# VH-VL binders against f1miw6: the designs that were tried, part 1

Scores and structures below are computed, not measured.

Target 1, 251 residues: f1miw6
Amino acid sequence: MPHFAKPLLRNIITRNLFNSIKKKQCLQYLQTLRTLQYDGFTTVYFGETDIPESLVTGEDFSDGYYMPTPTWCVVHAGGSQGWVPWKYRMFLRDELCIKQEDNLFFEFCDVVKKAYGKCAIVVKERRRQDATRPKEGKETEAQAHVPSVVNLTSVTCCPEVAKSYGHKLLTLPSPYNYLNPLDSAWSSLKWFIINNRKEFCLQSVDGVYSYQYILFSDLISKGIERINLSKWRTITTKVRRWENYYLGKLS
Positions, changes and structure headers below are counted from each chain's first letter, unless a header gives other numbers; antibody chains are not in Kabat numbers.
F, E and O stand for the ipSAE by ESMFold2-Fast, ESMFold2 and OpenDDE, each averaged over both directions (binder to target, target to binder). V2 = 0.75 x the mean of E and O + 0.25 x the DockQ between their complexes.
[cut] marks letters that were taken out.

## First folded at step 1 (VH-VL; framework fv_tafolecimab)

Design t1
Fold by ESMFold2-Fast, scan of step 1:
Order: sequence, then C-alpha cells, then structure tokens
Structure t1 (fold): chain C 251 residues (1-251), chain A 123 residues (1-123), chain B 106 residues (1-106)
Amino acid sequence: as target 1 above (251 residues)
Amino acid sequence: QLQLQESGPGLVKPSETLSLTCTVSGGSISSSDYYWSWIRQPPGKGLEWIGSIYYSGSTYYNPSLKSRVTISVDTSKNQFSLKLSSVTAADTAVYYCARDYYDSSGYEAFDIWGQGTLVTVSS
Amino acid sequence: EIVLTQSPATLSLSPGERATLSCRASQSVSSYLAWYQQKPGQAPRLLIYDASNRATGIPARFSGSGSGTDFTLTISSLEPEDFAVYYCQQRSDWLTFGGGTKVEIK
C-alpha cells in the first residue's frame, strides 16, 4: 500500500459527507427503480454522447488546412429490449446553443409507451459544469425551472411530461455511471467508428460539411445497428450485477 | 488460511426457529471484498442459496425465503448468523456458510465453504 | 428467476476420457456463471468463475467456456478423484444453482 501523505482532516470530512449524500442518492435510485420494475415498468436508458468528426475522419491537419473539429451529439435510448424503436437524433454541438427541436421528449414518451407500455426512463445526472447556459443570455420562466428538470444538453426531459404518458423519470447519480448500460453502448459505437471509419472518409466537391454529414450519419447508423439485442442483453445483465452489488453494499 | 465453521443444534421442532452461527477464523469478516452467505442442501437434492450479508449489516435474501429469514453479523466476534422461522420438514437440509466473492467488476463465486451442518426438522 | 438446466443428469465415463458438461440458462447471464464440484459428504468446491477462469489450485484439465445462455465445463482427461457431482451457478439476477450433473465410473 504506497501512501506518502495523509489528506487534511477538513478534506476527509468533506469527502465523507459528499460520499454519504451520493450513497443515499444511489440507494434511493436503486430502490425506486426496483419497485418500478416489480410493478411492471420497462426500464429504458435515455442519453447522449459526443462524437467529434476527428474520431470519424481520423484526419491530421497541416498548418494550411487547419480547422476546428466539429462535434456531433448523438441521442438515443435502449435497455434489455435493445435500442428503443425511436429515430435517434444527431445534433451539431455548435447549433445546440441556438436551436433545439421542441417536443422531442413528448415524441420519445409516446413512442416508448406504444412499444413497451409504462416505462422507467433513466437519465444521467448532469454535472453543474455541463449545465446549459440560457440562450441569448435571456432568462424565461421555463428556464427558471430548469434546475428541477433532468436535462440532456440536447433534450429537455420533464417528469410531468413522462408522467402524462404513464412513465416515471429517474435520475442516475453521477458517480455511479457503471449503472448506466448506455455508456457501454456508446463505447461500442465509438470503437465501431474507429475500426470502420476508413470506409466512409469521402469528401464532396459541392459542400464538404453536408456531404460528410451524410457519410457520417451512415457510419453512426451502422454502428448503432451493430449493437443488437444480444449485445444489449449482455450489457444490461452486467448493469444488473452492479445494481445488486450496490444495493447490498449501500443498504 | 481462512476457514468457516457452522455451529448450532442438529434437531429443530416444526414451527420453531432454526438458528445457526458461522465463525470466521484466519481472516477478518470486515472485508470490503466479500459478502458472507448461507446455502442449504436437502438430502439427495441440489443447492439453494438462502441469503448474504455484508460486514456493515446490509443483507439480501432469496425472495422465496425472505419472509422467514434473518441474517446478522457480529464483527467483534468475527461471526455471522442465520435465523429461519416457522420451520417445517421441508427445511431439513445440510446448511453451509460460505464466503461470497462479489465485486462490481463482474466476478462472483463462493470461494470458501464451511464443512456444513445437518439440521433435521422433526418432532 | 433465472433457471439453470444441466445436462446430462448422469454421465458414465472411464478414467482418461473427456467429460463435457452443459449448463443452459433460461435467459442471458452474460459470463456470470461459476462451476462447483461436490463429493459425497463434502462441501462444494469452486472450480470455475466468470464462465472461464479457473479458481486457485484447480488443475488445468478443468476448463469452462460459454457466454449468454449456453455454458460448458470440460474435463480433458478424467482422474479418479474427478468422479463427483458438478453444479453451475449464476448471479445475473437472484442467485440460482443448476440441478447438477453426476459424473460416475462406467
């Protein structure tokens, strides 16, 4: 056990208090989720991941051709039933601060209700630093209520909207990302991109960005399709084991 | 080396509470890497998990037995115990205690077992 | 509850032969499957954990394979001490054991 210095008592107390709060949040999350599952709710994990274009193209920039690399936000959901039968979305990160598709969460809730009935929709707790700044510096009544609403950076998720479709919206505490199968799915998608990107690195003579978007979206779609029902069952089984471990250890 | 040893009465009357204790020697029960478990085996039949306990006192039980089972831990004595209430002839079995290697990386196994103790439920 | 079905119930073989034991889960258990050996009057002994990892002190003739719903325990060449009952066990949900396979002398 190599330890060179001991933390200050103040830092130890602060960390222990933070850990205690997070343990309580995790226990509450797990108990609520299990109760919902026993009551017949289907668990779906809803989230997003950032895919920089440099991951897709693998391009090196010379001084004369250097450009900032755009980043795409991919939004999807899945669980033990596989990917939900909802059209995944892709947003250019630069555009998210200006425009978002309204009512995406309403559409999502309707789709999963039709596919699975009542669902427990799980979204990751968003770090304070990742909080979306108000558009144009304006503050509205809707934005004033954002801290009580669990949001992806791309989609506003409202508990009341979920409830109106018979769903329950749950927040997964940030330190327990191992309880989110979607993170494993995103890792598989990125690994697929890295290993298959060379087949899709074509450029348009008419407009590099829009043509690359078409090729880029094809690569993303292929990667998503590769994460099939069997893969999802494997991923969610691993999450179930983590849940049982934490539930026993924290309760 | 770490060893587990079951102790308790070999005969329990129907409707009474079966009480067993497992003593851990050669190692500490206060280990964050392990749960401590009870498993039983009726004569001539297979294995059935009863429940597990963490040294903090956190428990999880077989749902089919949950209404009748209580597991407790005493870290000062390096022991954990099983109480099974309202026993019937169906509870006649060899009862094992075991160390339950259970971590968040996905490994699971009962790596060390006690020798087992036969408990007969009969009047 | 995940049900584990072991087959065959009894396997009659001679020393030196290869033994292949099957364990099938009613739904996916990923790789969260262990194998135990039990001799008459003794506690079970861990052989394999996480589907394919040998436990400490287990001879190389024992190997495990499989993932998802189909798992196999193989003993490459049976020794006299290998004639015993073998159980599989999963914990992808509530912990359950298979019904066992008895490996006996022909």
Scores: ipSAE 0.000, ipTM 0.412, lowest interface PAE 15.3, mean pLDDT 78

Design t11 (at its last look DockQ between E and O 0.02; V2 from the best seeds 0.00; counts 0 for: pae E 14.8 > 2, placed apart)
Fold by ESMFold2-Fast, scan of step 1:
Structure t11 (fold): chain C 251 residues (1-251), chain A 126 residues (1-126), chain B 106 residues (1-106)
Amino acid sequence: as target 1 above (251 residues)
Amino acid sequence: QLQLQESGPGLVKPSETLSLTCTVSGGSISSSYYYWSWIRQPPGKGLEWIGSIYYSGSTYYNPSLKSRVTISVDTSKNQFSLKLSSVTAADTAVYYCAREGYSGYDLPYYYYMDVWGQGTLVTVSS
Amino acid sequence: EIVLTQSPATLSLSPGERATLSCRASQSVSSYLAWYQQKPGQAPRLLIYDASNRATGIPARFSGSGSGTDFTLTISSLEPEDFAVYYCQQRSEWLTFGGGTKVEIK
């Protein structure tokens, strides 16, 4: 809330800075990023966001049913140059393990090299997500074989692959969300969906996806396009202010 | 090949300050990828982390030793140093310097000691 | 403070045997655990990081497993050079080491 913005924000910053290992990781991240930027690396933020179908349709299975709404994972990247010229991807959360071994990161690295040259690719620190899969104490074999370096649930991000294209892969520590411009982009996308989902406001979810999927993907694409170069520059300028604040606080 | 070498007095009197220097060769201490650490090992006992320093001068100390420990860095000499004040016989140990971070990746985020000095024995006695 | 307890304190085995070493944390350290080997008169050597990843140059006979509070280092078939003291280390909050397990020849 704006009315409580200053006290609330101070509490969040103070809490984050008291965690000694995360503070250390943040300083290392920021200094490394600044060094790479000085050396001519273009910063691109690569990430994902979850879009529950209920955000698009305006309803869920709650007509007395306690069923989770299906959730889609949208994957894209951007920075001060706008969205990268890479086709965004969209995956059903339940199917992410099938796609984790795709060559998507190879394609991504090649595309941004051709567009920008050498890049500092920033991804969020890996966190366990609320999976729609059963949590019976069992692990999937795919999860057991996933390297600890994987930072997205949808795409395997390998530092060696990034390096082969001349890039550097950086992991942004989890408590420092203000340092990720994608969070602002994703919020704008979700706000666009809420304001423009009229065509999906159906009384019930019937499981018919063919026409609804076309309209859904069009809505997502339009929302992504609304975050133009000017908006990205505004967002990344705000991130730069947070970076300067944390550098001053942590150094 | 990166090498670390400890140096300093091998004998310190009780109540005085223990002072050691680690010289880094074959690589730069002015690296954003790594911290540089001091670890000690009393004879016949286990390892104890003392503290770590970043090339910017930012330090992290073991809370049990924080009141007595100062670590500093001299990037022009490619060195970092440990001062431990008010020593007692309990501070008798082999002192190691080490690189903190695992460089199997471009940015490790693994706070482990991948390269170690040979260690130097410091005895606290009158 | 996170305390790491290693067991057994001493493990007496012959070359060719399997060694299984345990490290237990007083609270969850997720996967943020490493294993080191130390030979007499030498500095420790990093073997395993993030519970299960081998460091560069470490032979395949060394493997790590576990998460949370319970971790294991396994040496599938002991070579003469493997008789040493092994330490676990956590990086979840500060840095602490276990008390060590001595693997000695029978």
Scores: ipSAE 0.012, ipTM 0.547, lowest interface PAE 8.5, mean pLDDT 79
Fold by ESMFold2, look of step 2:
Structure t11 (fold): chain C 251 residues (1-251), chain A 126 residues (1-126), chain B 106 residues (1-106)
Amino acid sequence: as target 1 above (251 residues)
Amino acid sequence: QLQLQESGPGLVKPSETLSLTCTVSGGSISSSYYYWSWIRQPPGKGLEWIGSIYYSGSTYYNPSLKSRVTISVDTSKNQFSLKLSSVTAADTAVYYCAREGYSGYDLPYYYYMDVWGQGTLVTVSS
Amino acid sequence: EIVLTQSPATLSLSPGERATLSCRASQSVSSYLAWYQQKPGQAPRLLIYDASNRATGIPARFSGSGSGTDFTLTISSLEPEDFAVYYCQQRSEWLTFGGGTKVEIK
C-alpha cells in the first residue's frame, strides 16, 4: 500500500483550530459535556455506519448491474461501559429511511435510562465524512483498504425525546470526529468483516435481500462482540486524553 | 446449548445470609446483549423477580428487596451470584437464575427470560 | 411500578377445548409483554414475547394478542401437556410477573 502516515489526533485537531466558528462549537461541546459528566450524566455515543454489500461479499460490481448494490446501515451506541445493552440495528438503506426513525431513538432512550440513568447522548454533526476516496470511485468494491465512510444520520435524534427521559442530546461538531470513540469501534468492525467474511455464506433464494440481511447480521453481530469492554475503555480513555488536550488549547 | 445452573446451600437459618451462584455454560456471561437475573418462587406461589446484573457490573433490584440484596458477577469464572441478607421464613423459595434476553435483533427495548436454570430450593428454618 | 393482573386465577377445561387467558396491566406496556408456561416441578419456559410472537419451538396452537393494557394468551385446542400454570411478564422500569393462571383438567 502507498505510504499512509496516520495523522495523530493532535495534528488533526490542530489543523482545525483555524476555523473560528467550529472552534467555538467544539469548546461549547466540551464544556457542556464536562458539566454533564460532573452532574452525574453517563456519556453514551450514539451513531451509525454504512457497510457496503461489497465489503461483506467481496464481489465486484460495476455500473449497470441488474440488481443495484445495497448499503447496510448499522446503528449502535457505546461508551466507557462498553456497548449499550441494546441490540444494534441493521437495515438496508431504503428500509431505514422509511420505517423506524422516531421509534428507534425513543426505544434507545428508554434502554439507556434503564441501564445507566440520565445520559449525555452524543451524536456526530450531520454531514458526509469522506475519509478516503478511491482513485476510481465510481464503483462499490470490498478491498483491504478502508473504504470511504459515509456517515448518514438514518435515525432522527429528537432532543425533546431525550429530554423526556432525563437525557441531554449533544452534537459533536463535524471537524472533530476523532473525539468520537464510536468511529474507532466502527473501524474495528469493518476490519473484522474484511478478515472474516469468507467464513460466512450467503443463502440466496427468492427475496434475496432478506437472506442477505440475515447473513450480514450474523457477521456483524460477531464483529460487535469482538469489541469488548476492555477495548471500549482503551478507546474512551484515548478520546478523553484528546479532549483534555483540546480544552487546554481552546480555553 | 447455553445452560444455567444454580448452586449453594439448600438450608439457611433465619437472620443469616442466603448465598447462591449461577454458573453459565455453553456461552459467555460477558455478552453485551444480555442481563443475568435472579427470580424466586415461594412454594405454591407465583414468580418474583429479585434483580438483574449486566456484565459490566450494573445492577437493578426489585425495590421491595433492594435493601437486602446484592448481585455480583465474576466474568473470569463465567458466574453471577446472589446474596440476600437477614432472611426469614418468607424467603423460602425455589431460586432460579435466568438469562434476560431481548426480542431478537429488531426490538431490544423490553427483555424477557429466554433461558432458565433448573432452580434450587432454599429453605429458611431453624 | 406496573402491576399485572391475570384472570381467571384457575381455568378448568377439558382436552380439545379452547383456553383464553387474560393479563391486564395497570398502565400501558405497549406491546412488550411475555407469556411463560410452568409445569409442576419445572422451570418456566418462554411461550410468547412482544405480545404475539411465538418463541422458538412453541406449537402453533399457542397465540398471543393485545397491546396497551389488555393481553390475551389463547390455546386453540388443549393438549394433555398444556395443563400448567401460565404467567405474563413485562419489563419497563422494573420487571414484574402476573399472579398466574392455572389451567387444569375439568
Scores: ipSAE 0.000, ipTM 0.427, lowest interface PAE 14.8, mean pLDDT 76
Fold by OpenDDE, look of step 2:
Structure t11 (fold): chain C 251 residues (1-251), chain A 126 residues (1-126), chain B 106 residues (1-106)
Amino acid sequence: as target 1 above (251 residues)
Amino acid sequence: QLQLQESGPGLVKPSETLSLTCTVSGGSISSSYYYWSWIRQPPGKGLEWIGSIYYSGSTYYNPSLKSRVTISVDTSKNQFSLKLSSVTAADTAVYYCAREGYSGYDLPYYYYMDVWGQGTLVTVSS
Amino acid sequence: EIVLTQSPATLSLSPGERATLSCRASQSVSSYLAWYQQKPGQAPRLLIYDASNRATGIPARFSGSGSGTDFTLTISSLEPEDFAVYYCQQRSEWLTFGGGTKVEIK
């Protein structure tokens, strides 16, 4: 009977340690963010969301055959002032075009510099799948290794690039992704797509063939536009409440 | 309503250390919303920011005073303090403590001095 | 260090007149500029934050404008209680104050 307790305890300890580390990272993130805000940095959240074609077409794949449908990646940024005055980008994620546009982050950094001055650019931490094995190594003081590069799926965010424009790049720890207001914005966009996709459908009959076209660009554009400043303020206010909660709880 | 009150000696000798305490009432100093600041005003002159502290102990100092200034926070007493070392006649001023923050709904949170103490005159004289 | 220059140093006006105060920054501070009012023997009071936002309890006759390096505080019609010293303050790089503008009765 004693043998079964050891793996469960290890898992609990590992989970607790993981949770502790992530909590510490969250606290550090929040403290850094507040410091930057104090120093006059404008907080901007930069991110992407995936929009599968099935979301747009409304195809019910309930019959278990998960056919990988083409997925669009939308890249944009927002904050307390609403959407950044930067044109959002859409990328088709097909097996063939994983071309990360290396210049997109430069363009973004330049635009926000012009619009807001120095910015705290917040991006989500990419879940490294492989960090399973805690190397037992030395309690080296978890100097928050600012990752040298934060890779979004479609965009590479480089701290040095941000720095060159006078910005600071911050990574939001993965367990705390809900502290990114973009998540709420993306959810709103997706809801808009689901509820309004029919209005953006065109049927064309060309001889023997009937085609259904979705004005995808218009659908996305309209969805983004509907997230106005008032909505952003509401979203960011909620995020701030959570931030304050964690600053109080984790300090 | 939040109130700030400065306390400390009104007279300090040259080369000594000026020590002041700001007591916060009607609210907690342990708020993530605010910084706590010291500002001084020499008689008949303008305002000079000395430094600010966060409830966690993070400090920001005026570069011109950084070598002589120490600001600390005591969350248990709901107080923060100023120490200015090696004082001269030039350090004679009304010293104010203030809260940096404005309870706006919009992010980013803007840090301006929205609540001030009444100020305390500190004279440096032999 | 960002230097804020206020002009004029003294403004002599009568009650009911419009007051226009200028604050110029040595470099861009974006919109991170505040205005304070200080009456004799009193602590400063926040009037305007982020260049144009009126603080709580501040009368509508006070307005702020500007961005970058040039900022203006306007009092549309001076009341007797408005005769005071006004300071601009920036937080773009640390905290600095202007030299102040004294609004006095003519």
Scores: ipSAE 0.009, ipTM 0.523, lowest interface PAE 10.0, mean pLDDT 83
ESMFold2 (binder alone), look of step 2: mean pLDDT 90; pTM 0.932

Design t3
Fold by ESMFold2-Fast, scan of step 1:
Structure t3 (fold): chain C 251 residues (1-251), chain A 122 residues (1-122), chain B 106 residues (1-106)
Amino acid sequence: as target 1 above (251 residues)
Amino acid sequence: QLQLQESGPGLVKPSETLSLTCTVSGGSISSSSYYWSWIRQPPGKGLEWIGSIYYSGDTYYNPSLKSRVTISVDTSKNQFSLKLSSVTAADTAVYYCARLDYGDYEWYFDLWGQGTLVTVSS
Amino acid sequence: EIVLTQSPATLSLSPGERATLSCRASQSVSSYLAWYQQKPGQAPRLLIYDASNRATGIPARFSGSGSGTDFTLTISSLEPEDFAVYYCQQYSDWPTFGGGTKVEIK
């Protein structure tokens, strides 16, 4: 799968059967989310985005290539309250299987409970095989019947763990990217990187432009900070309008 | 491990209704991850998808067969069933039940029953 | 409906040889294509999904490639148990299967 996917608002699904199923899933998701919101749950969108090294250096490797450069995975969460008061994480994708923190989702659930109380935690729908590589050997039926256990490649999101903190874990159907305000936040982060990357690139002693992890992480941090509470309110308001549209259209 | 088993009459007369049942064992049919499907294969020929059902009762049918096909699910018995009306000799085939993985952009069959031959004759 | 054409209809090869099977769609199916193996008297077995992803328990000698209208299943070195009929299946629209390719011993 190419890292440089279609733009957020133009991810068009042209399959009649798939579209029909996903519309029903979207309606179910929206009805469940609204019920939880009426019951006092705070909506938090939890997700990740990949930032390839080429996005910072300005090199274009997207055409015909798969993982052309080292890719950094940024994990964060937000909603109408802004970014959650949780330190975002950043991982090298090729090292995720070695350096993944098993307790990260437990920590996240605890932090948002302390900040907001009970939450409806929304994660993007993820293919099981994309999120967890199956062993070449035998897999058990129990593993196959827990599709929401591994919602992010960087973090295992377990619905039982969320429930133990009083939360509800929801999966947003992937074709409806415009119903995820976090995707808009990620787009803003990537546009910030593209427009400010030259300020964080260093010309090496050999005359070759380079960047250091510290400068790279600082660029990411500044981009995240630019997505302030006002910006989050704007993007969540747009999401709410799309939710209202689809609740009316699909019911 | 999860297994699928077809059952039903092996002989059906022309113009009558073909009726088959698939029993799911070793796991639950009430799964949000899967649809339960019927696929057939005439002797010596290729595979044809008939239709699929979700444990909620939502169905999707092959447009070519939609007017003759009904698939139903019984979650209390862990079974789903196929009815194909107005059969002809062209409906003679091995009928398979199969599990459909319908995740994000996924619509393939990852687990199959052993198949049952249904002959339409006389 | 989307029609899938598999070629050749029959491949006659010896153990240890490389097998290359083709599946062509009447219109683009993107990467929404799966491959199945069927041995005589048995149900089909999933080999490949999403054009190139190997299913659980499937040996590394099986690989899939392609996108759009042209897809290939490759068996790098045939084992005795690989002599079977292979079917492709698209799921870009209502599921349809190809006519199959029989891989048989020379």
Scores: ipSAE 0.005, ipTM 0.467, lowest interface PAE 11.3, mean pLDDT 79

Design t5
Fold by ESMFold2-Fast, scan of step 1:
Structure t5 (fold): chain C 251 residues (1-251), chain A 124 residues (1-124), chain B 106 residues (1-106)
Amino acid sequence: as target 1 above (251 residues)
Amino acid sequence: QLQLQESGPGLVKPSETLSLTCTVSGGSISSSDYYWSWIRQPPGKGLEWIGSIYHSGSTYYNPSLKSRVTISVDTSKNQFSLKLSSVTAADTAVYYCARQDLGYSYGLDAFDIWGQGTLVTVSS
Amino acid sequence: EIVLTQSPATLSLSPGERATLSCRASQSVSSYLAWYQQKPGQAPRLLIYDASNRATGIPARFSGSGSGTDFTLTISSLEPEDFAVYYCQQRSNYLTFGGGTKVEIK
């Protein structure tokens, strides 16, 4: 007996409530960020992007089969001052649940403090990993006891760690992606990869396709270097325009 | 087979600059997933990392030594060099150059190949 | 800076015995810990990287374990050539070495 119940109304109510909550979070984020900026904090956007190997090789799956390709996670930070003077990181995605770099954030906070002084560090809203890992150790328990941790999938970002260096860690709520200049930087990197991927060699080793990591990491490095200070200023100016728009709309 | 060899003066006077060069042979310093590093060991003591350099010239320094250390790379000579300024008797050590293998992470992993080390004595 | 504390400072054992060496970090280093062996007058030799992976050419009697702040290097049965100084090293926040553990003949 086909029956149309109440899911549509419930979905509309839930969506409207969710949108209201996210608008409030966005307003709080923007007001806090502007206050910190006026108080002399340098804004740095810390984040990650996924680069599937298929984006690099240009592989075609059209012949009625699909095999998932490995995906690499690139971690970097930037702002109106350009890329931060911190060595970017690159991780194989399938290993991130096991190989998350817990203290990488300490190094990052120290580097940006020395380069810029006190920073407002902006990360995207992400889920915390609250499950016990197969690896034994005090690390899992210690991580579980850190309150209000905001994690990238690759890096544990602890607000208390940021604060110990004089920084403030801010979470950019989804879905306000236009407020993150890193998304534009990542798009530029991926565009560079697409336009230069013909230089990347795909080799068959022992009957399995293998990628040349040296050429892959070099391609990523060249793409990152192409996003220079001038380009970062252009990107952050556009973000500032969106921030002003949302502040006017959400107030 | 890749080899690293340290060279430079074995004796440096207090307040002067210690200068060492590491020559890479059997492989390239430029097109690799490696950092090139300096580590020292005072007589009878443990190891201390000084700093690392990538072929692009990007450097990481030990914070305790950062004000006195400069590491540079010369890809045309397949060499990288260490300068440590304002030396004192505390800088007397065996100085090693080493290759840092990055593995599957684009970060500093482990020192897989070492030079044999060169003793530098700071004395008048 | 992350401080690595190795214990014991000296471990006196006989050939054939099992050696267990400890390395404790002041902050979590995840699995980004390496172990090195150094014999008198020689450069250090990489034994273990990423906490548990043996480097090329390293005998199976060497094994590494641990994560976070507590790490162990185990030598299942000491050979005469294993009497040396052992250092741990982290790469999570800059690079620091432990103070070393000397494994000596009893």
Scores: ipSAE 0.000, ipTM 0.389, lowest interface PAE 18.7, mean pLDDT 78

Design t7
Fold by ESMFold2-Fast, scan of step 1:
Structure t7 (fold): chain C 251 residues (1-251), chain A 122 residues (1-122), chain B 106 residues (1-106)
Amino acid sequence: as target 1 above (251 residues)
Amino acid sequence: QLQLQESGPGLVKPSETLSLTCTVSGGSISSSDYYWSWIRQPPGKGLEWIGSIDYSGSTYYNPSLKSRVTISVDTSKNQFSLKLSSVTAADTAVYYCARVDTAMVEYYFDYWGQGTLVTVSS
Amino acid sequence: EIVLTQSPATLSLSPGERATLSCRASQSVSSYLAWYQQKPGQAPRLLIYDASNRATGIPARFSGSGSGTDFTLTISSLEPEDFAVYYCQQRDNWPTFGGGTKVEIK
């Protein structure tokens, strides 16, 4: 009875402190992003999404960490100018442990430099590692900090590499997912997959796994293509309105 | 000031097409700030999203209904409509039209029509 | 599809009491969850979006919390107008709703 009161109170205090730190990080992120945009940087959002095979088959057996079905990771980037002119990547989750050392981020930085010039590259803070429970040191030190290395599950994003191409790497703090237009693009992709998976499944031939993979890849490509420039403009306009709202509320 | 009003036949025969229209007043259907949606609720049951349409005419459908659903927009009348083909008694429900605010809300429904009951029976 | 399970199915409480409603997702929906209130014969009304943000005009006694798969709607002190059915909804995939929790007067 009474001895349960202190653990509960500590949890509330920790949550309040966490929220305070995240609000400051969000404000710093928004101010930095707007300054870069004013200075002529093109904003590109770089990220990934997981597509479990159960999403394609229509069976929902993904119960988290111990999923039995294979999961595909799609990596792409976009902004108000549409998808970047970079070939998106798709990796089986098991293969990601091997591909983490590939120089994909170097190639990405080069491609967007050639297409847009200097860019503000926005990557999402990893929710599982950073947003669950902050460490005491980070909680007591009220500072805006971008990690020295940001790891997507499939790609290592190095700020020094970005700088070598004239870019700036920004980390969007969790839990402010609504400030990331890429999340809306991923939702649209998944909706396309769900709405068109019957075509994929009906055209598959039993025992021809390679053919099924080609159809899977084609379905994802079609979904990505459906998110055209007009869609990206709508999505980024929504994000811009959210940014203006939070700049007014947090500053 | 924004109002959404559903209209259409309250009775549809099995195997026919259910057709409903939502009239929007106090706001523009061609605004890029909003998506427009259909949601239904069978008597005594929960809510089921049917589909949404954005200002450009792009549609998003519930996969379980996709083969039977068409949502369209008529910007000249400030209306959007739902057609659900090959209806059965299981399609008997209150049908709502609703708005999605793309500035602050995505796939959440912030304004709703009053709903219209559609009964499927012979 | 993402299945949302609401518990309990029915809460019988008196005015002034605290109500706690649960919504559990079959897989992570991040913070992309909303809560709606529905009174008999009326359309649903948006209360909370993105897990914890109150919609315009919603009284401070309504609060939402949670992330991932476990979400809670709390009404700190029930008013007579709060006796209604409450639904959760996720937007991480195509929209799906929970089965609802009926809050009724004891």
Scores: ipSAE 0.000, ipTM 0.458, lowest interface PAE 14.7, mean pLDDT 78

